# Ledger of designs, part 30: VHH binders against o26223

Target 1, 191 residues: o26223
Amino acid sequence: MKLLWTSQHIKVTVHIDGKVSKMDVLEAIKTRRSIRKYQDREVPEELIDKILDAAMCGPSAVDERPWHFIVVRNREMLEKIPEVHPYGAMVKDAPVAIIVCCDSSLEKIPGFWVQDCSIASQNILLAAHSLGLGAVWTGVYPLEDRVEGIRRLFSIPEHVIPFSVIPLGYPAENPGTRDLFDPDRIHLEKW

## First folded at step 1 (VHH)

Design v7 (framework vhh_vobarilizumab_d1)
Fold by ESMFold2-Fast, scan of step 1:
Structure v7 (fold): chain B 191 residues (1-191), chain A 121 residues (1-121)
Amino acid sequence: as target 1 above (191 residues)
Amino acid sequence: EVQLVESGGGLVQPGGSLRLSCAASGSIFSINAMAWYRQAPGKGRELVAGITSGGSTSYADSVKGRFTISRDNAKNTLYLQMNSLRPEDTAVYYCARGPYYDFWSGYFDYWGQGTLVTVSS
């Protein structure tokens, strides 16, 4: 195991449980499922660091990269999330959650921060899956009550917008695969 | 119960150096992530540097290469070595303790009172 320090972020390269995840990209995309049930097992810091590194690798409009992340492991705080996010009941049962935020002061083109934070959120889900974890995206923005509830709960400043809450952990459920390919949604040359 | 007390702030000229210290009491220091934050006049509070219980470090872009965070678990003390100081480093610097071993674990649950660093000629 080697631990590499970057200037802004800790990057950890490790073999997890003596094994490296060998899922290829297409397999990861096709087999990732929303996971809402978690084992009573902690998620190592090393895996969270890898997930956050992947989150920051997404493309961003004019390279504005407005994303910030809050990592929540405190059980009392996780238990308060359902009070401000009705569809976030599973968050209290997760060992950890990541809150994806936008620092609006970093936005260079109006409105594109939503796309930037969506990309970061999806990268979190894919990275978690590739590392043997399960996760689910619970929406915060654009629902004003959830935005303000999460902001107050985590002391998020007014110029920062909470976008999503992503609980994650080792999965305690195994949903089946999905066959989602629909050729009727593909148009050649023109609509 | 948990107390964090900063020291080492003061007036320094541009290009100078200061070392900040944070003495922790009331809890086991060695198992928690620790951080330095600062708040400049007219600006919000920002993370300057963080260190995990295992000693891994992270820095804000504005201080990278100039500041070094370190910890002495035997003395329950956190340090920030600040070199090549600039007028824009002028701020109140706060020591913060996280509830877990990493500084990605959300919020910091205990804060010091702050120590003023002024960089001016």
Scores: ipSAE 0.000, ipTM 0.097, lowest interface PAE 20.9, mean pLDDT 82

Design v8 (framework vhh_vobarilizumab_d1)
Fold by ESMFold2-Fast, scan of step 1:
Structure v8 (fold): chain B 191 residues (1-191), chain A 120 residues (1-120)
Amino acid sequence: as target 1 above (191 residues)
Amino acid sequence: EVQLVESGGGLVQPGGSLRLSCAASGSIFSINAMAWYRQAPGKGRELVAGITSGGSTSYADSVKGRFTISRDNAKNTLYLQMNSLRPEDTAVYYCASLDEYGYTLPFDYWGQGTLVTVSS
C-alpha cells in the first residue's frame, strides 16, 4: 500500500513535467498564520540556521544591522519564559524559541532599530512557514516589565534590548487561511 | 465589536473558592488569546492569568498553584477557577481579549470587571 502511494506521488511529479515549486513568496505571506501548538518533535539545527540567515537579510536603516539572536532549546529555560512574559505561555510547549535582540552599540541612527528588529522577526515567521514549521511573534519591546524580565532570565547585557520571543516547531494545528484584502484602504493618486 | 461580560465575583472567606466567567460576543473568541487582570484598591492593574487560542496558559507568581484559567470556545466563555483565596486577592477582576495579530498593546477589549472580596 505504501508502494502504490509512492508510485502515485512519482506520477504526479512526472505529470507536472518535472517542475514543482512549493511555496512562492506571495503564497508564504498570504498563508502564514500564528501557530501556538507544536508537535513533540525536534527542529533540526540546519533549519534554524536557514531561518536566522533569512532574518539577517532584512533591510536595515543605514545598514546598522543591530540584531542579535538567542536560540533557546533548554526545556527549563523555555518553561521560565511565561513567568516574565504572560502571552508567552505557548513557548514552554515549543521545541525551540528565538529571542530577537537589539545591540544598541550597533545603532547608527536613533530609533530605527525597532523597524530593523520588526523586519527580522517577520522574516523568521515567513522563513519558518516556508520550511513547514509554525511560529508566533510574542511581543517584548516596548513593554518595560517584559524587557527587563527577559533580560534577567537570559543574562542579556544592559546595552542589549530583547525585542521579541518567537517559539517555533512543527505545527500541531491548522487555523486555515484568511482573506484580509480591503480595497477601502487603498487610495489612488490622493487620499 | 467584541463585548466582554464578567460574572461570578462576590464575598468569600479566606481559604474559599470562586469561579469567574467571562462571556464574549463575536466570532473571534476562538482565535484570540484571553486574560484575567485584577486591580486592588489604590493599586495598578496587574495580569493574573493568560490563555492562548491553543490553550497554553501562564500565571502570575502570586497565583500559581491556586488559580486555573480555562476556555470553552464552543460557548465563547473564559473561566478563572480561584482556590485557596487570600485577603490580598481582593480586587476587581477584568476579562481582556488580546489581538494576537495586531502586535499592539496586549488588549483591544476589556470587560467592566467583577468584584472579588476575600474577608471574614
Scores: ipSAE 0.005, ipTM 0.214, lowest interface PAE 10.9, mean pLDDT 82

Design v9 (framework vhh_vobarilizumab_d1)
Fold by ESMFold2-Fast, scan of step 1:
Structure v9 (fold): chain B 191 residues (1-191), chain A 119 residues (1-119)
Amino acid sequence: as target 1 above (191 residues)
Amino acid sequence: EVQLVESGGGLVQPGGSLRLSCAASGSIFSINAMAWYRQAPGKGRELVAGITSGGSTSYADSVKGRFTISRDNAKNTLYLQMNSLRPEDTAVYYCATYTTYEDLGYDYWGQGTLVTVSS
């Protein structure tokens, strides 16, 4: 699948085989890669809305849906993220970032919020990829210094836990796909 | 962007020692978990040793007691001290690092440094 698309940093070719097809779910899962280089282009708010809608459609333990999201577009705020999140150096160059948070007051079963917020984070990555954007999941929880740094920077209440920071933008790199299937990790009926 | 450059490989006789270095640039080294992998001719890459940002270490059974992984966060450098080298240790040795939740395992690899153990 190739489509010709040109940006400041990348020329992407997507082949159309007699019909324009949308990326299916399996293709999105298999071809999603972490993207850390972004074009100097604004991401429309309607695409962010679609991504957040997808994030909230994930399963959660006992349907607790503990996630909240902070959308950061302010340049000065994006530039401060690397000060409290060392892995977030690319965030200052992204047009937007989403901070995935857990509101612990919504938790119905202890500890499952981590899985819930992981699902929301993955849905953000897949939705972004399906819409022609690139993103990367940078970890916050369970690293105490990052949790408190992000909390302070964005005035997050004590009962809310910042889980991940996900910068997003139009990709300025095109990493190849990986062959990750390993049948030695599949056990039939018993270990 | 993180770049990793390995050095310190060479030819050594059985029973000898070598110290490998990996210089990291482009990102904050002190928060990354780091590892050494090796690949012998015609074989896949295998994990040799790992070290967390806090200094906790792990080793493959084949190198326990002979190899020591360490880091110098002030110099952004990872080390592998290899003692009592054996012909089966002959391989290209790779430095690797990963960031939390950025795809699978180790996201950044060096070019490798060749270690040959032969008389």
Scores: ipSAE 0.000, ipTM 0.158, lowest interface PAE 12.2, mean pLDDT 82

## First folded at step 3 (VHH)

Design a1 (framework vhh_8pnl_2)
Fold by ESMFold2-Fast, scan of step 3:
Structure a1 (fold): chain B 191 residues (1-191), chain A 119 residues (1-119)
Amino acid sequence: as target 1 above (191 residues)
Amino acid sequence: QGQLVESGGGLVQPGGSLRLSCADAGFTFSNYDMAWYRQAPGKERELVARITTGGSTNYADFVKGRFTISRDNAKSTLYLQMNSLKPEDTAMYYCARDPFEEIVHFDYWGQGTRVTVSA
């Protein structure tokens, strides 16, 4: 194992069910896994609020921050998501899902909203992980059938584009961690 | 367009070994994370082992240390080496493209191969 550079660990204190765990930022990034199995436990609104606060702190093109979020807890609605999103079957078993949307009326520069909403989606995944929750990003945009299906299901206006559906809950699986570092993808000074 | 074809299942006594193979006739095997799943009668389908495109592996706790997943990208083949088999390993074993960390995924399952561990 060889790092190109090292940084000081930053310890983050997370409150989970009255218990405290610590996770530094690099550890959070490296140990986050997509979680598709959830405990039959409600996720407190305070944790969703913290996750969405973190989502809105991401950088965006020209600081346009075009993201809007739909929080879905209604069981009947969660059960309908797999009908319009074929690979969102796990959503029906999640206690809550967040739909990341772009409000195109907030866009200041064409096309960068995709990067903006990608950043927000990843922040949701990292924030959830840091709070002891599991989540998975299920892709919506740019698949036309999924975009329109989600739009219709949640009464999303024409000028708003659903980008991703992120179910989350207390994890009921532990897939472990990966080591993905590939030095062949690092080029010094030039290609 | 490919098809996943599992083979190598059979009847074995406790403590025995089997090697499962999954052949993908498609041209894109090397581009997908792959997995082995199993389903015992009356149980839901459960993940046994995963392998990334680069060969990084992940195992369910109940097989860790006994099973080894591997891939040969040149042959478009996925393997599961099963050692120290137990009666509770009895199941239909399925090869699949695994969603793993994919944000966009399309299901691709094999037909399965049966493993029976005689008690």
Scores: ipSAE 0.367, ipTM 0.692, lowest interface PAE 1.7, mean pLDDT 85

Design a10 (framework vhh_8pnl_2)
Fold by OpenDDE, second read of step 4:
Structure a10 (fold): chain B 191 residues (1-191), chain A 119 residues (1-119)
Amino acid sequence: as target 1 above (191 residues)
Amino acid sequence: QGQLVESGGGLVQPGGSLRLSCADAGFTFSNYDMAWYRQAPGKERELVARITTGGSTNYADFVKGRFTISRDNAKSTLYLQMNSLKPEDTAMYYCARKPYEEIVHFDYWGQGTRVTVSA
């Protein structure tokens, strides 16, 4: 049975006027792209609050919710992030970045915090997109040099592990949408 | 997260002065707006003063120029200079930290330092 996936043309109505775009969840997922160029425009506090709310709504192992978030708007700090994160050049151009961290003291089952923080990070990306912002996930963990760099830069305690840096802003690029569906990656009942 | 640690509270007479300190051992201090709150017995916690990352300050109406909030980013320390203290200023004083600008939540609270103003 060939699942005829009808490519429904999802009209991404980017409402520029600060109104919370009522983007449905599938639209948000399908149309989200990494955005690395940003407008010289401030991100309203209300949007960051909504994004952080979304970040905390994801599931976690045994409901451990180990995540913490550093919201960075300080220009000096944003400009320093690329010094410790070689692939974080775009962070210096963003009006704000969110650093997702794990408090290891909150971990109930070892190792699942990576999944938890990944979910939180993805929710940040999706929420940002749904709100008309662009964002990109720049990985920190598990690369030791990046972890220690971010830790030192932001004076993060030893029991807290920086996981990702996510710059956000109004997008100054439009990379378009991609069809990433691959039926060869789907297996029915068995491999 | 690092711990906010308040100090400087104590017993003073009306008209006296105190200087509260809040040491931030957590994240980069300069990235956060900081505030002082107080809670008197049987009352709700209320904002006393706020200082932004840029150094802008706001005060509650009851302060009336008696208190000054300041910050030393090099020392990662928040201060509250309190002059002309009144009995009604008796409360537990808390420092709080929140991300840059006026978001709805604080990410950390200290344990508080007690201020008692009594003749």
Scores: ipSAE 0.000, ipTM 0.212, lowest interface PAE 13.9, mean pLDDT 87
Fold by ESMFold2-Fast, scan of step 3:
Structure a10 (fold): chain B 191 residues (1-191), chain A 119 residues (1-119)
Amino acid sequence: as target 1 above (191 residues)
Amino acid sequence: QGQLVESGGGLVQPGGSLRLSCADAGFTFSNYDMAWYRQAPGKERELVARITTGGSTNYADFVKGRFTISRDNAKSTLYLQMNSLKPEDTAMYYCARKPYEEIVHFDYWGQGTRVTVSA
């Protein structure tokens, strides 16, 4: 498998519930929802490459960029994830999952890899949505039982930390859009 | 977000009624699909009723026509109105939030409230 370079896109065209829509960045952020039900339909490798390209474009502390990604398509491996992740039952029904990892040997400043991997995880969710896919972030770090289980299942070295498991596919559910703007959380000039 | 606290359980005669409440001291109650489950001694937890954010409801066959699930988003409270209670309804009753936009989900359960139906 070879990663494909994506061209610069000013506007994104996506398929949402069988409809073609043009989505800008603000629309993608506002309409993205966690998706846990997927169609029995393969996700093309080209779309995964675009999602991973977007994941690596996030800002990182001291530009350390500690991310590594495991792409899981093997059905037997996907079916084993719920055994080590109690709230990851939906992963077994997904056509593919991405495991976001931190290579601690790439750390330049202690502790900020958590923010780096959080940004990468959110970029995966937004990129998937922009491409007509649905995804959900299932938390791994800092829950030691889940970290150890995922590490063992995917033969992850001790210096690499599994951070999140993100199943994705074409959505088989359509939850409504959130409207959670809360002006009481905005303070002008001072607290 | 928030702590789930069930209340309203107690001892009641067969044919009686109880209203259970589940208070969510959280910040986003209106964003969650909610459910009531129960667990009788020596048995597995089973779904009793579900309610979506939009108000759509679903009931287990053994409570249809007797129980009503409802929610008050302004009070961040979930309810279960239980009518025509039977001895087999005796159980610990739990409310639960379905996963929503959380990156980590720890528990599907509140602390529970005990319902005993006996003569």
Scores: ipSAE 0.358, ipTM 0.678, lowest interface PAE 1.9, mean pLDDT 86

Design a100 (framework vhh_lunsekimig_d3)
Fold by ESMFold2-Fast, scan of step 3:
Structure a100 (fold): chain B 191 residues (1-191), chain A 119 residues (1-119)
Amino acid sequence: as target 1 above (191 residues)
Amino acid sequence: EVQLVESGGGVVQPGGSLRLSCAASGFTFSDYDLYWYRQAAGIERELIASITYGGSTNYVDSVKGRFTISRDNSENTMYLQMNSLRAEDTGLYYCARKPFEEIVHFDYWGQGTLVTVSS
């Protein structure tokens, strides 16, 4: 009896020849949007595992792969995130959040862990979208108050740096697609 | 540098009209949803009206049918046309842009423009 807003994040079409096609990579990249409103519906562990598998497939500097992930489903813990992250209010309403962390002991080239964890974070967003979920990247590093707040809340060791908090769920909003191609930012042969 | 500057407030009689403007600079205006908030004395800021980057509008029930939000992307300006004003519409009106696709955001507010509806 409950009406819920659902977004079509995965596009599947059936042709008259019987072939089935899914959302391609370019479509996924262009149609992914930040989602901050979620249905009151559980995300299966199988989907989280697929998302984290995709996150770990990203390139990293000298293959250092410094990322670790905390999967948070506990409602009380999700409700505490806004206390240490002032723009993480939507996290308390999400069924699950992933905290992307860097284990600094795995760093082989100084500073590149930021790029590595950014790649993992974006892969989480794209994988979630491809699986019919919505997600949003809420920034933690390099804002020291957020870094320390998240560290304390989730008992993260001093050598591990929380990088981003990404709430996920079945979307309860559909913001549509952006047209962002700007040819003025493309320079042929020289500036 | 992101700036939002409200204008158009003033003193009006009940039943009168005002048009508020919010001039924006320092970001790609057409990419953002924009909001009008109202703060009455002793009350938290309340969302009054919103307009998406695609032009969809939403209003709080108390102003629906009386207020019209609009935007002019060529002028980087958002408007609030206020008709049939009531005493309870008195307050400081703020324009805001909220998080969109930013991985870090801070809620950008204008300075506010005062609307007083008084006999």
Scores: ipSAE 0.248, ipTM 0.610, lowest interface PAE 2.8, mean pLDDT 86
Fold by OpenDDE, second read of step 4:
Order: sequence, then structure tokens, then C-alpha cells
Structure a100 (fold): chain B 191 residues (1-191), chain A 119 residues (1-119)
Amino acid sequence: as target 1 above (191 residues)
Amino acid sequence: EVQLVESGGGVVQPGGSLRLSCAASGFTFSDYDLYWYRQAAGIERELIASITYGGSTNYVDSVKGRFTISRDNSENTMYLQMNSLRAEDTGLYYCARKPFEEIVHFDYWGQGTLVTVSS
């Protein structure tokens, strides 16, 4: 996939009622929800490019950047994902999904790739939300059956590990916002 | 209706200065990245400067250090301060808006303002 733009400042904007609105980073984080219902509406390639750009902007251990992304729009493939991912039912209803993978050959320090791919996955979710899309993180790794299922389905090489499947689309639900702040989880200086 | 209107062009001697303005209306000015283009006679239109909605600026090498792009969101106006002008800066200068949904495409252009650098 060829990106339509180079790495620049990502405009965080939400399309609301036909209008473009800015969403700051804190707003994006605080208001993001898992979205599992999607409109029958295509996601423009330009939005996917922005999302993937955001996905690659996260830090990684010693800058190893081990991530790869499979963008899936094919209906047949989307419909097959639930067959190997028990909690991926919503994927078949999404117009597009991103599969986040790790190329183990790029790993410099063992084990940190999980953090790296997690950061990338979260950035996908935040970027999607900021762009007026809904998404959900469906975990693949570390469950072997899901890893192998996705691997077979998408012919992923043995040295590449599928990490997450993230369906994306314009949201057809509004779960509302949550206040998840818990001061009891904050410890000063020591436990 | 979305409108972009350039002004401030004119005739100036080499080494001189001009300040261009792009007055915007019909949309939320502060939400958009804006761009200055120019087109010399017989040459394709070229991007010369950009400013994001957040105020980050970028320039092509040929104008770096001489041109300054800025914006005033309160006035819905973008500016291009041009110093140390050269003959090769002669051309029609356009401001443009890029839609949110498209990264490469520009949806609105001004009519242009002519800058002539001549001794």
C-alpha cells in the first residue's frame, strides 16, 4: 500500500453532522470507545493512510519498529476472520480491518515487540476515533489458535506474528463516554 | 459558499518585499490547513508554503529564509510575507484549502494575485 502523504503533523478532526471538528489528544483518549457496529459505508483510503501513519508514530524498543499492517477490505476475507477468531464477529460487518503484525526479524530485544504492537494498535484506535470512525481491538496474540488461524488465513510467514485485528468503520452505535478515573490506582513515591 | 480571495500582489524591484493576503469565508477557517501556490508563465503551478490548522509551517527550498507563511484565525486570513524577492519569484500566487477527506486533492482555490519582480 502506497501512502498518499508523507509523515507530517496529523490533523485530528472529526466529521460531525457534515462539519469538520478538531479533537485534541485528551478528548480523543477520554471519549474513545470500542465500536462493534458499523454503517454500510466505505472508509476512504485517505483515512486509512492517516491511521496507519499514526500507527507508525509510536515509540518502540530501541526504535526497532517491528510492526507490519495488513489492510483488509475483501468481503470474503473479512467474513472468514470470525471463523478463526471467536470474538471477531463484528469484523464481518466492518468495511475494513487492519491486522497488526510483528516481524520477528526486526526485533532487537526479545519480548518488547508486544509493547510496540500494542502502542501501534492503540494509536490506530485513537486515530480512527479522531477521524470519526469506530474501531475495536480484537486480540490475537498470545492465543495460539487465533495466531495460527490468522496466519493461515492471510498466508503470513512464520517469522511474522499476527498481534491484533482491528475492524474499522463509521460507527452505527454510540455507547457514550465513561469516567474511568480511579484515584486509588495512583500511588505517590511508593506503593 | 467557500471563498478564498488573494490580494497584495504588485510590481516590485529585486530585493523588495510584498505581503500577500488570503481572505477566507464560508467555512471554519481554523479547522483547515492552508497552502500557497504560485505559477510562473509557462510553468506548472508549484507549492511554495503550507501552514497547518495548528500553525506548523513548511516551505520549499527556493523560498526558505525569504518567505513567511502565517495565519490569523480571528480574521480568517492567511498571509505570505515575501522578502528579498527575485525575478524568479514572478508569477500568479494562489491560496488553497485542502479538504479533510482528501490528502492530495485541493478543493478550493483563490483567483490568484499577480506578483511581478522586475528592475
Scores: ipSAE 0.006, ipTM 0.272, lowest interface PAE 11.1, mean pLDDT 88

Design a101 (framework vhh_gefurulimab)
Fold by ESMFold2-Fast, scan of step 3:
Structure a101 (fold): chain B 191 residues (1-191), chain A 119 residues (1-119)
Amino acid sequence: as target 1 above (191 residues)
Amino acid sequence: EVQLVESGGGLVKPGGSLRLSCAASGFTFSDYDAAWFRQAPGKEREFVSAITWGGSTTYADSVKGRFTISRDNAKNSLYLQMNSLRAEDTAVYYCARKPFEEIVHFDYWGQGTLVTVSS
């Protein structure tokens, strides 16, 4: 077991097999950071399955659940992502990436799929963090060049819209904590 | 007020070197990704290099191996070390900040510093 980092309330340890001890939801939310440097280690399929299960548990408008996921482990394919996504350069160094997609045939009300896929993306980031992995959200939709580039690269059908690319792996960096609470953004009763 | 102020531009011969600096004020620099962009006269603004709050770097293909981006959070500063300069590197160079790594759009920009590569 290794001690990775501590929050004010929870100490997190890593088992020799790469597992982490339990972390509560608030700590996961407060201590998740975008991770762009990864160890040269494979991520077990079991962990990806847990992450995708968590992604699908998000709320969606009228329970439309429009999300589909592409799991990319092929090194040659990962190395091609930066060619169509300039801010996705870190993807080529990750052992795996998840592409979050919307199947437009599953839409029940127009436009809410963007929020649905945002929720799924955040659940991926939180689940990865809770399992001792690092991940980063990289935007695809609504940038037309990236949508079409990712669509062509992964043979995504016309009725399916790639929303985000999330590389993940065992973290090789540990950014410090962030204090983002701003009481001036909270209004009581009225604006 | 949020400010980004570039310096270090000037006239340099092909093959020469320059180091650009960007001084940040009015916000917590260490909480932000930062980047360098450039714009030549009559052309669109293009990406040059970026560095995350965690220190991960990205470079445009045109500058890979020649330019090095770095930051000093204690000094609220961003740097661009430019080596093996070419005539095609002539442009106004801008520094920019990005609120989160997940957000693609840059919300504040400096006024720019001119780099001229000429014999």
Scores: ipSAE 0.000, ipTM 0.231, lowest interface PAE 12.0, mean pLDDT 84

Design a102 (framework vhh_7nfr_2)
Fold by ESMFold2-Fast, scan of step 3:
Structure a102 (fold): chain B 191 residues (1-191), chain A 120 residues (1-120)
Amino acid sequence: as target 1 above (191 residues)
Amino acid sequence: QVQLQESGGGLVQPGGSLRLSCAASGFTFSDYDMSWVRQAPGEGREWVSSISYSGGSTYYADSVKGRFTIARDNVKNTLYLLMDSLKSDDTAVYYCARKPFEEIVHFDYWGQGTQVTVSS
């Protein structure tokens, strides 16, 4: 049997501004950090397209795939996000942000859209990191004031729920690596 | 044990100035972004200002821009809020809050708050 389920050994090669970077899947997961400082550089549309493609590749409950995405590059709109998302101040400095939304009309099983949109959000963060970008997940759902504020700001219909706002850009900071492995959280056979 | 302790609040007249301090202990202060959040009587918490772990980036709510300055001293493990041109609407309990890099919704630790009252 030639079964290749060795994502741990797959080297991902990416071209970033003519430079070649290699990162395996585990390295990408372990070295991804929230980035809140960005260079004054535009992110090419091609990289945003790759990130959104990765976002839509996540598993979803009953394959409902309820996610929709708003790509925001307009500086005036980015500057208004902190008015409705009080902890999203870094968005003003980002060249682009992605708003992850759920279209409730696409939901096939109640409540699982939260997991679906969480998966899409994490895929955006990992894909951005693999492409040499930095990003941060800023929470919207389930905070009613943030949900309604983002809805009004971006003219989002009532049947669509804004889930997260993810600013991204070329990183202007390098937070150190972290080791969070805790064996006390692993139980063998039973609790 | 993580501790954040605010000081420097008090009664001040409109147009006056105050300097708030937050003493941090029990963690590596220079590894964390820090924020000031306030709560006026009968209202929810309102974010006021944030500063990056290095001090290289600062952010302000529109209500305080040009009047307040956030600063930090990573040697003394202290966060500051310099408040100028105070208005009655600035009356609130001011909280120092720690924000870890991988946090997606809220702050992980808060101080107990310091009262600022702007009244004639």
Scores: ipSAE 0.238, ipTM 0.603, lowest interface PAE 3.7, mean pLDDT 87
Fold by OpenDDE, second read of step 4:
Structure a102 (fold): chain B 191 residues (1-191), chain A 120 residues (1-120)
Amino acid sequence: as target 1 above (191 residues)
Amino acid sequence: QVQLQESGGGLVQPGGSLRLSCAASGFTFSDYDMSWVRQAPGEGREWVSSISYSGGSTYYADSVKGRFTIARDNVKNTLYLLMDSLKSDDTAVYYCARKPFEEIVHFDYWGQGTQVTVSS
């Protein structure tokens, strides 16, 4: 579908008991955890669309927006991902995964695409969490074996670089929240 | 059950005009943004236009901007697409689509579509 994107504020909306609820941004950030266990439950396409919309709303260097997304629901393909990604075992148990990629032809300034795709990946995680899903960021780039593995598996062109694999699903675990605030990491005016 | 039913399609000459309608039922029509999407032969679906739940905001694809007008009647639960200055490239099946969220690119329900053919 050829769609035009307008600069709209993404309201993260969660359907709870048939009602639309919004999660506070700070709450989403603070309560998000990596989820590696998923329910045997399909993720509605509507939620994936919402997540991808969020993924594309992040800033990028000189607005280069180099990101592409592969949405994987095919069970066979999901099961093959761990073969090329040693730390991607949980992907085979997820109902869906998003592969974040960079189109190098869209890069305007060398090297910033890593930041751009990182922002997109984080937005996926936050959006997923706000929508009641669990997700985890499994790194692909810059490990060559993972990059090439994912590239071959999904027939990704040479000028496109797979960056991350993010499995998503309804959580089958609750790791709890963490207090990660560390004042020792804050420096005022100088180191 | 959510239902969307398109009508008003047909054969028209280039430069002609058509008015499409979409009758909505099974949900509170006034609570949702609505859109028109089209699919030409051999092509993928293309977003055409969207309108906010209140009708206060409208959006158009560049290909139809200035020629098409989206409107709605929340009392009649009906979505409209006024198509002027039609071109051969406008030939497609036109679908009415519901937007569960404010995002322009997201749809959860579709009608069966109505055929629009622009030919001399």
Scores: ipSAE 0.000, ipTM 0.250, lowest interface PAE 13.3, mean pLDDT 89

